Miniprotein binders against p46086. Designs and how they scored, part 7

Target 1, 378 residues: p46086
Amino acid sequence: MEVKARAPGKIILAGEHAVVHGSTAVAAAIDLYTYVTLRFPLPSAENNDRLTLQLKDISLEFSWSLARIKEAIPYDSSTLCRSTPASCSEETLKSIAVLVEEQNLPKEKMWLSSGISTFLWLYTRIIGFNPATVVINSELPYGSGLGSSAALCVALTAALLASSISEKTRGNGWSSLDETNLELLNKWAFEGEKIIHGKPSGIDNTVSAYGNMIKFCSGEITRLQSNMPLRMLITNTRVGRNTKALVSGVSQRAVRHPDAMKSVFNAVDSISKELAAIIQSKDETSVTEKEERIKELMEMNQGLLLSMGVSHSSIEAVILTTVKHKLVSKLTGAGGGGCVLTLLPTGTVVDKVVEELESSGFQCFTALIGGNGAQICY

## First folded at step 3 (miniprotein)

Design b16
Fold by ESMFold2-Fast, scan of step 3:
Structure b16 (fold): chain B 378 residues (1-378), chain A 101 residues (1-101)
Amino acid sequence: as target 1 above (378 residues)
Amino acid sequence: SPEVERALRKLAEELKELEKEVEQLGDPEELWLALLYLERIAIRLERAAEKLGDPEVIKLALELIAYVLFTAAELGSDELIRQAIRLLQDLAERLDQLSRE
């Protein structure tokens, strides 16, 4: 038996930073995926006692004896209760850390330990102590703010939960899960995110699980259906950022300039709501007309992000380059570096702008926005 | 090489000190300050790598530093910050070895 799953990354279309101050933000799935393949050995297989994890992108492989895993992880953490997502205790996490340490992970790859710990927790709680080979591949650059951690948790959980579905439901190509299974999946993925992040917001895993778009404001998440394709160029500046410092800086500016910043946050709220409405709309408005409106709203949003003090010279360099090609760009996420989104209207050829950006040392991806969430394939 | 070697040893000592401070953190404000110190150390490591004059080593150092800072800042995890510090320490040791060749 073989089960495949994939989960998309995400971007923030609008509302970053201002959402901390009561404005609406919009996040959307991108068609750059993390893939998980889960293979169970044949019933007749000899030496059927190991769990193997393969990270193909970085050519790393880990293998554990099921007997060793059972020794390390307490009985309560080995339950197969798939319908009840469970948090990993500090005691269990320390035991899992020992299992990871025993694999002699290279020092330069120690940042993977939390992802491997998440894998062991999710596997043992959903599947239990059964032999398998799990293969992970990702199109998402790690640490770029594109939701790679959430995509990993969602894709892992999708593969693990799908393995409990009857073989008679097997189909050809990628298929979405039903609403009940997506809800369960999203809750399990959130537990995985807790291991990696400590205090995740739940937004990244929700976007990755359900796909399309999420609108969020004051702790309330609303799922939105995307009814138009949007193509973006995503430019990674490869400039690191301190998200907490940037968020604090905006807050301090709001204290110093309360009336001006309140107006900025209100303007962002309006932009986010209008962007969501345009993309969700099923009216007769042409795709080209909608693209022109989105283009203008993105340009306005970038101006307001400058007013909040969260742009960066690297971001401005990307924007100046795309303006030469008559394209509009805005930062996504925390700013201060990171990724920049550029709207690509229908029919846009990207070769020249990508060549120019890459010659400046930036990394480019093209992506469709607001597509499918978690999917499975047998 | 001797000047670069001295700079790298000082950075390695500062990273070791920061690692001890991160282990004692009890609240989010202290974590935020640790991230600021990590950023400053990474910038100094980047400058040290540039002075070694090997374009491939400089490129790899910059890519690793940028990646580590992205990961630590984006995720906001105590464990990831500790991992980032360990990776920067390993990079500082490698650059020190290269400066002596």
Scores: ipSAE 0.000, ipTM 0.149, lowest interface PAE 20.1, mean pLDDT 78

Design b2
Fold by ESMFold2-Fast, scan of step 3:
Structure b2 (fold): chain B 378 residues (1-378), chain A 101 residues (1-101)
Amino acid sequence: as target 1 above (378 residues)
Amino acid sequence: SPEVERALRILAWELYLLELLVEQLGDPEELKLALEFLEYIAEELELAAEKLGDPEVIKQALDLIREVLKTAQELGSEELIRKAIELLKELAEKLEKLSKE
């Protein structure tokens, strides 16, 4: 039997940085996916005692005997339940770390250790100690701020939970999960994110699990239903980010210029709320008119982000290139590098702008914003 | 290195958010949660230091930070919690510089 799952990455459409200061932010799923394929061996198969993880994008494979996994990760069938998401204890995480170390991971690939640990924890809690081959591949660039870790946790959890459903609906394509299963999935994915990030916000995994969009403010997450198509060009500058320095810089500027920065944060709050309202609107306003309003709000938000001091020469290079094509762009996430969003109005041809950006060493993706969350396929 | 750099940036952001939250703390339960979270961050920074080749000076800094956290718990002092956050931010910055090298 084979189960496939996928989960989207995410972008922050508006409100990054200002959300730390009490403003509203809006995040959206993007149709760039992390995929997980879960294969159980046939009962007659000769290799019935191993768990294998294949990371297809980097051509790495890890394999453990189920006996070794049982030795390292305690299993109590009387207390463990798929319907009750469980946190990984420090003691268990250290035991899992030994399992990862035994795979002789190259020093250059040590950044994978937390993801592998997450895999072992989620697999053993949801499936238990059964042989399988798990194949992971992703359209999301690592370290770009597009929610790749959350997409991994969500896609993995979706595959694991789907394999445990006794009555299965088989279709020709991808199927979304119902609200009850998505809630359970999201809670499990959050436990996986804790292994990777320690104290995750819950924003990335929620967007990836449920899809569509969310708005968030002061720790409160509200799910949004998008009633219009949105297409973006996502440009990865390939420049690493120092989130601490960027967040600290905004805070220092707010201390030096409290009234001006409070006005900036209030302006961002208004922009985020208006963006959410436009996107959720069921009125008869045309798609073109809504796109024009969103374009202007994105341009205003970028100006306010520049006022916060979180741009970068690489981001500015992307913006200058897209302006030549009469397009509007803004950074997404922490800034200082990372990714830039460019709104693509209906009918926009991207070939020339993509060629120019790629000529500058940037990586480009075209994505639909606010689409599906976690999905499964049998 | 990329994994460590990413983890350190996330921890630094969490420390910044916690620093903003501390000025609103008055509830004893919120204070306890903040202290538990700071201890968790200290442990994550220790793991990051181990991945960077186990620098002894960073471990000594962590020991001092844990002593400040222990005193903050005993006294219920917001001032000491803020001091612990500042020291953890300095440590995260040092580890980030090491991860880039």
Scores: ipSAE 0.000, ipTM 0.092, lowest interface PAE 24.5, mean pLDDT 80

Design b3
Fold by ESMFold2-Fast, scan of step 3:
Structure b3 (fold): chain B 378 residues (1-378), chain A 101 residues (1-101)
Amino acid sequence: as target 1 above (378 residues)
Amino acid sequence: SPEVERALRILARELWLLEEFVEQLGDPEELKLALEFLEYIAEELELAAEKLGDPEVIKQALDLIREVLKTAQELGSEELIRKAIELLKELAEKLEKLSKE
């Protein structure tokens, strides 16, 4: 038996940083996916006693005997409950860390250790101690702020849960899960995110699981339906960021200039709300007119992000390049590096702008915004 | 090939988006941009077929599509632009099925 799952990454369309200060933020799924293929061996197959993880995009493979996993993670399989997502204790996480260390990860690849730990936790809690080969392949650059860890957790959980569902018929393509299964999936994915990030917001996994868009304000997440596709150029600056330092910097500026910064945060709130309304609107406004309005709001939001002090020379270089092509760009996420979004109006040919950006050492992706969440294929 | 599957999905959705605006293409500059974009999509589908190891499988369809685009440009025909979009969508779907084999 084989089951395949995929889950999208995400971008923050507007509201980053200001959301920490009570403004609304909008995040949306992007059609760059993490894929998970789950294969159970035939009873006569060799290596019926092993769990194997293959990271195809980076050509790495990890393998454990089921006996070793059971030794490291003592557990009563009779208490396993897939309908109740379980948090990984600190003691269990330490035991899992030993299993990961035994695979001899080089120090350059230690960033993989939390993802592998998440894999072992989710696999053993949803499937138990059964042999399988799990193949993961991601279109998302790691550490770029495009939700790669959440997409991993969602895609992995989708494959694991789907393998446990009684099948009546097999489809000939990708299928979405129903609301009840998506809710269960999202809760399990959140437990995986806790292993990777400690205190995740729940935004990334919710967008990846449900797709479309979400609106977030003061700890409350509202799911939104996108009624128009948006085409974006995503430019990865390849510059790392210190999110904590950037968030702290904005807070310090707000202390020094409280009235000005309050006005900045209020302006961002209005922009985020209007962007969400335009994209989810079903009115007769042409898509070209909606794109022009979105373009202007993105430009305004970037100006406000500059006022907060979270841009970077690499981000400015991308923006200056896209402006020469009469395109509008804004940073996404923490800033200080990371990714930049550029709206591509209908009919825009990207070859020249991509060539120019790539000649400067940046990585480019074209993506559609607000599409499908987690999907499975048999 | 996951890379080819992703490219084909993006191209198919871009074609869907353009199809919604065909009726609004009254400006000669907008018509020109739409035709340039459809030719770009045709080039991307040709590259996808080459990566799958069989460029001949779509050559006849691409030749037909390019003739339709050329005639649409010469006549300013919205109907021919729609026909080109439909043919490109069919081709993208065919390549997506082949990329899964």
Scores: ipSAE 0.000, ipTM 0.242, lowest interface PAE 17.7, mean pLDDT 83

Design b4
Fold by ESMFold2-Fast, scan of step 3:
Structure b4 (fold): chain B 378 residues (1-378), chain A 101 residues (1-101)
Amino acid sequence: as target 1 above (378 residues)
Amino acid sequence: SPEVERALRYLALRLELLELWVEQLGDPEELKLALEFLEYIAEELELAAEKLGDPEVIKQALDLIREVLKTAQELGSEELIRKAIELLKELAEKLEKLSKE
């Protein structure tokens, strides 16, 4: 028996940083996926007492005896409740960390520890102590701000719940889950995000689970229906960033310059609301005209992010390169490095700009935004 | 291959965008641009078909679609552009199924 699931990453289209100060932000799913394949052994298989995790992209495999897992995670299968998402206690997380250490993870790959811990927690709470092989393959670069951790949690949870809750159909392509199952999935994925990030906002996993777009302001998340897909070039600067320092820096600037920064945050709020309205609109405006309006709003938003002090020389290098090709770009997420979004209007050929960016050491992806959330295949 | 599945999803979303755009066409330049993008999508589906094994039936479907696009261009027919979009969506769906086999 085999179950496959996938979940998209995400980008912040507008409103990053300003959202901390009461402005609206818009986030969207991107068609770069994390894939999870869950395989249970045949009943005739001998010595089927193991849980195996394969990370295909990096050629790593981990394997545990179910007896050892059960000792470390003290939950009987009879006490498991799939309909009630469970938080991992500090004591249980420490026990899981020992299971991960026993696998002799290379020091240069220790960044995987939290993901493996999340896998063990979600697997044992949803499936219990049953043998399986779980294969993970991701199109998302880790640590780039494209929601790779959330995509992992969502895709993993989708595969685990699909094996337990829904009847299996074969050869039927990718299928979306119903609203009730998506809500349950999203809550479980959020518990996985807590293991990786401590205090996640819930934005990344919600976008990954439900797909399309969301608008969020002052703790309120609103799901949006996109009536136009947008094609983006995503450029990963490969420069790490300190998100807390960047957020703190904006707050300090707001204290030093309260009137100016209030105007900046209000301008961002207006931009985010206009972007959402354009994308949701079913009026007579042509797609080309909508793309031109979005282009201008992205350019304005980038100027305001520069006013907040969250750019970086690497981001500026990407923007300078795309401007030479008459394209508009903005940072996404925390800034200070990370990823840059470039709108690709309908019919844009991207080969030359990608070649130039890659020659500078950057990593490029083309992606459509506002597409599908979590999906399963049997 | 995940890359082929992604390419097919991209083309399906692009066809949805073009269908919405065709409903809003206001001038001959927009019609010409829509036809150029539909030909681009046909070329990309042809490349996807070649990667997945390209049976005779798929090539025949592409030839039919290209004839519809040519006639749409000659007549300036929005109705024929809509028909070409419908046929391209059907072809994309068939290739998506092949990519999963």
Scores: ipSAE 0.000, ipTM 0.095, lowest interface PAE 26.2, mean pLDDT 82

Design b5
Fold by ESMFold2-Fast, scan of step 3:
Structure b5 (fold): chain B 378 residues (1-378), chain A 101 residues (1-101)
Amino acid sequence: as target 1 above (378 residues)
Amino acid sequence: SPEVERALRILARELYLLELAVEQLGDPEELKYALEWLEYIAEELEEAAEKLGDPEVIKQALDLIREVLKTAQELGSEELIRKAIELLKELAEKLEKLSKE
């Protein structure tokens, strides 16, 4: 059989940096996906004894004999998929690291080792020691702050769980999982992210699994339903982020100017809450009117981010370019480089602004915000 | 020394904020800047250790942390960066206790 899964990346719509100081932030799924295709061989197939991982985007393939995997992994893989996952033990992770090391990754590709380890752990815990070919491809640029690691964990888990759950299939496209399966999936994806990042917040995997939007403040995550189409242009400056300098700079500015910065953080909190309320409202307000209100709040938020000192010349270059086309932009995530969001009102033609941004060396994506979470296709 | 105690508390807070920012802002895969930040923290902790009479155990801990950072850079390993953050936090806590007595 063959099952396909996909999971979206995410962006922070508002509240970045201020959330570290107790303000509310809003994150949303984007319709740029990581895809996983899982294929089981027919029982009669020759050489039915291997697990193969194909990373399509970088033309790399890894393969293990099931006998070797079973020998190396110190646990029984018969755990029911409906069980809450236990964290991967240090002992198990060390065993998996040996399996990854045996694939002889080149030094410049060692950044893949944690993702491959996560794959092996999720596969052996959910499926066990059965032969398969797993193909992964992603629309998300690595290291861009768009939630690529969480999308990988969510998409892998969705494919693996879908193959283990008996449900009626549909031949006409992507389908969402029910609430019970999404909850189980999100728990597995969170444990997978621990292998990649050690101590994930749960924000990225929750947005990727459930889709739509979340509001988060002081460790509390609230899921939100998006009730309007929202299109963004996402511009990757390709400028690396110095998160330490940015976070330290904001903190030091708050020490030097405590009353002003407390007011800045409070203003961001209000903007985040109002943005969430507009997007989830079901009132008779037109989409165009909501877009104008969102545009103004994004512009105000960017001004407050400038007050925090987290912009960058590359971000300002993107903003200046989009302003020439009568569009509003703000940084997303850490700032200091990274990605910039530009609201695209209904009917906006994007060709000319994208051409200008790309001529400056930036990478552009168009995305719908607050759409679907994890989905499967047979 | 009250000044050394204050400096150590600031460094511990900055380590906490860095960890939060990486998690909340979606930058967990940004290895280059994490390595630069951790080297800066190691330098600041080394200066604090020198002001406290440079205990040999503290110097040995910093040397180990620098080896972990070098290996993390060579391998591109976020897992080793996380380990370095853990070790730096532990070292900062030990230095704070020493400065208090």
Scores: ipSAE 0.000, ipTM 0.328, lowest interface PAE 11.9, mean pLDDT 80

Design b6
Fold by ESMFold2-Fast, scan of step 3:
Structure b6 (fold): chain B 378 residues (1-378), chain A 101 residues (1-101)
Amino acid sequence: as target 1 above (378 residues)
Amino acid sequence: SPEVERALRILARELEFLEYWVEQLGDPEELKLALEFLEYIAEELEKAAEKLGDPEVIKQALDLIREVLKTAQELGSEELIRKAIELLKELAEKLEKLSKE
């Protein structure tokens, strides 16, 4: 028995940083996926008492005896229910950390420990203590701000929950989950995100689970129906970022310059709202006209992000390169490095701009924005 | 081949976008841009077919599609552009099935 699931990463199209100060932001799914394959052993197979996790992209494999997992993670059928997502206690998380440590992770790969801990928690709470092999591979670069942690949690949860649904009709290709199952999935994925990030906003996992786009403001998330897919070039600067320091820096600037920064945040709010309205519009406006308006809004948003102090020399290098090709770019997420979005109007050929960016040491992806959320395949 | 599968999904979605866009065209410059983009998609599908090791059957389909695109350009025909999009979608779906073998 095999189940496959995938979940998209995400980008913030507009409103990053300003959203912390009461402005609206817009986030969208991207068609770069994390994939999870869940395989249960056949009844006729050799005695299998193990849970195995394979991280295909980095050629790492982890394996635990079910007996050892049961020691670390309590299983009580009277208190564990897959329809009620459960938070991992600090005590249980410490026990899981010991399980991960026993696998002898190289010092250079310690960044994997939270993802493996999330895997063990979600697996044991949704499936229980049954043998399986779980294979994970991802198109998303780690730590680049493209929602790789949320995509992992969503894809993993989708595979685990799908294994518990009736297996009666194998369709050709990827299928979406219904609204009830997506809501349950999203809540479980959020519990996984808590292990990785402590206090996640819920934005990344919601975009990854439901797909399409969302707008969010002051803790309120609204799902959007996109009526035009956007094509983007995503450039990974490969420069690490300190999100906490960047967020703190914006807040400190707002204290020093309250009137100017309030105007900046208000301008961002207007940009985010207008951008959402354009993308949702069903009116007679042509796609090329909508692309030109989105182009201007992205350019304006980047100027305001520069005013907030969250750009970086690597981001500016990407922007300068794309401007030579008459393209508009903005940072996405925390800034200070990470990824840059470049709008690709319909008909744009990217070969020359990609060559220049890659020559500078950057990594490039072409992605469609606002597509499918979590999907399964039997 | 995860890379080929991803490329084919992107191309399939771009074709759906172009189908929607062509229904909204009111400007000859937009029509020219759509034709250029379809030629680009045909080139990318040809690269995908070559990587999958069975290009002969697929080459004939691509030759037909390129002929339709050339005729669409000469006549300024939105109907022929839509036909080219349908043929490219069929080819992308066929290539996706082959990439899973």
Scores: ipSAE 0.000, ipTM 0.313, lowest interface PAE 15.4, mean pLDDT 83

Design b7
Fold by ESMFold2-Fast, scan of step 3:
Structure b7 (fold): chain B 378 residues (1-378), chain A 101 residues (1-101)
Amino acid sequence: as target 1 above (378 residues)
Amino acid sequence: SPKVERILERLAYLLEFLEEQVEQLGDPEELKWALLALEYIAEMLEKAAEKLGDPEVIKQALDLIREVLKTAQELGSDELIRQAIRLLQDLAERLDQLSRE
């Protein structure tokens, strides 16, 4: 018997950067997943005293004795409650860091340490100190801004919480959780995100847990129901970026040019609201007509992102390539590199544009936008 | 001793890595990890000092480093994190010198 879970990554459809200045932004789930499989040993199994983590997509394995984990992570059985999400204290995080370092991660893999720490915290708080093998496999590129850390936290939490229910269903495939379980899951996933990000916004884990889309403005998150299929080409430039420097640069530009930048931020707010309205609309407007409207709004948003100073030569190269194929593209997330979204109208053949982008050293994915959130398979 | 040498080699590796990341410490993802790594490094130095018959000055240095790290965490200061890294590097070098004696 196994418990399996998956959770989607995300993209920002519109409103990045301007949202820091009071504008609305829209984020959407993408059908690229992080998968988690839990396997509990039979009571008669040899060596049933270990917790093993396998990162299948990068062929790494980590293993701890349960005795060592108990020494490192202080635990009061009277306070363990999976229905009450718990924050990891700084003292406990330090102890977890020791457990991670004892696995002798090479320096080029140190970026994994926060994810492994999150795994140890969530596992011990939700399951306790029981032996298992946990296998993680991700379709999401690390550090690309596609929500890989949130997808990890959501998928892991979904598998851990579902382990108490796993007896009934070998269903025909992936099943969504009910609203109450999704709320609990999302709160636990947020605690995992705190280990990775310190002060996460809650946006990435909410999109990954609930799926569909969200609208967010001034710290408020609103869930949206998508009523149209939306297909994107996602191009990873493989160019790293300093998100803090980019955010700071926009703020400095707003200080130097306050009236112009306020107008830019207000224009982005209008674009984000209009995009959300089109996607949620149940009216008689054809999908093709909605795609044309979305295309124009994405093009306008990209122009405003240029006005904010957050593009990059790699992003411009992607946009120039897609324009030759009569497609519209915009950066997603921080800019300065990272990923670029290209709207794919119904019936678009991508072979030639993907070939051209990949020949330039970029990585391409096709994705459906606004699909399912966290799902379980028994 | 071979055990102390291994600890010091691991510390040098971690401190070099953190120094390379200092420009990115303003990123919350990197800052959180760096603070956890620096606390772990302080523990490793304490264990190394125990093996060398820990002079009082080494314990005092570790206390100061922990105070700097606490202040860095509260203020989010890259400058204080750089100071903590330098203090840890100096302490590791001092322990290496003592192990040769």
Scores: ipSAE 0.000, ipTM 0.174, lowest interface PAE 21.1, mean pLDDT 79

Design b8
Fold by ESMFold2-Fast, scan of step 3:
Structure b8 (fold): chain B 378 residues (1-378), chain A 101 residues (1-101)
Amino acid sequence: as target 1 above (378 residues)
Amino acid sequence: SPKVERILEFLAYLLEFLEEQVEQLGDPEELKWALLALEYIAEMLEKAAEKLGDPEVIKQALDLIREVLKTAQELGSDELIRQAIRLLQDLAERLDQLSRE
């Protein structure tokens, strides 16, 4: 009895920060995944009284007796309903935190505690108190702004919900979920994100669950159908960032310079809308021509992000390097560090630019943009 | 009082903000910013102490928070910052109890 799930990370293609001020933003799934394998013991297995979590990419394992979990997270089983996503109370979260603390997590890996708490909450609410081994393996660097937390929540939820589906199509390929199951999955993943981030926007988990691209503005989310291949070089500066401080800084600048900043936000809105229109276009415009237009919009968006004060010397170093190779780059997400996107036109060879960036201590990935969302395999 | 309730609401927001920041690792500047935010919260609690009837309890909590922040700054320990956040949460609960009529 084995279920596998995967969920993609995400990037913000345009509109970050300005979206907080009423502008449109565009986010896209990337083909870097978090994988979850869920294994239940055989009916004849002895000593099947434990829940085990294995974090394969970092070689960590955690294990709890089901009796201890029940003691810490008691609930009325008659109210357990997989079709109704449930929020974790502060009281329950504190009890879960004790379970995590008992695993003696190394100091340098304390950042994992919220993810493990999310795992315990989602597992116990969707599956209940049943023995299993859950293996997680992520291609996404943590804390880099590529949606690692959301991909974890989505992949985990997909595996947990898929285990309850009686009509299992057994095969070697990854299969997408239908709309009804994706809606349920996304709502559960959002509850997991609340444990990690308190008040998540819902954007990261939505992109990870549904895949492709979305356009969002003032609480309205529109799914986009990409009609062109789009390839990016993603450069992780390995510089952490304070998202709330950066968001607050933009707001403070808007207070000091209201007319200028309103113009900046309006310019970003136009860029995001045009970018979405180009990507969705079904006309006979060549991919190369669309890539040139996207390149210019990315360059303009980066200039406006500089006007908002959210760049960083590490980001500027990446941009300066890619410009030498005639490529266009912009920060993605909060800025202040994190990741930088570089558009790779069809036929671009990246070996030299990657070597230069890696020589500066940066980490590089190539990714296809706008691919699959959450998928399962039996 | 409405004034105390607004202060507690703001402190709850700041505690949530700091807890989120502590989950992000690997940057000394990010840690430095979290420490500055904790120092700001300590200052807000000190101002609240002047208007509430139990200044000794609040001052003791602030002294402990400052000691933890000083140690965390010297050692760069995320765990000590988490401990400071927990102390702030406990103090916020105490202030909420004192504000109830």
Scores: ipSAE 0.000, ipTM 0.130, lowest interface PAE 21.4, mean pLDDT 79

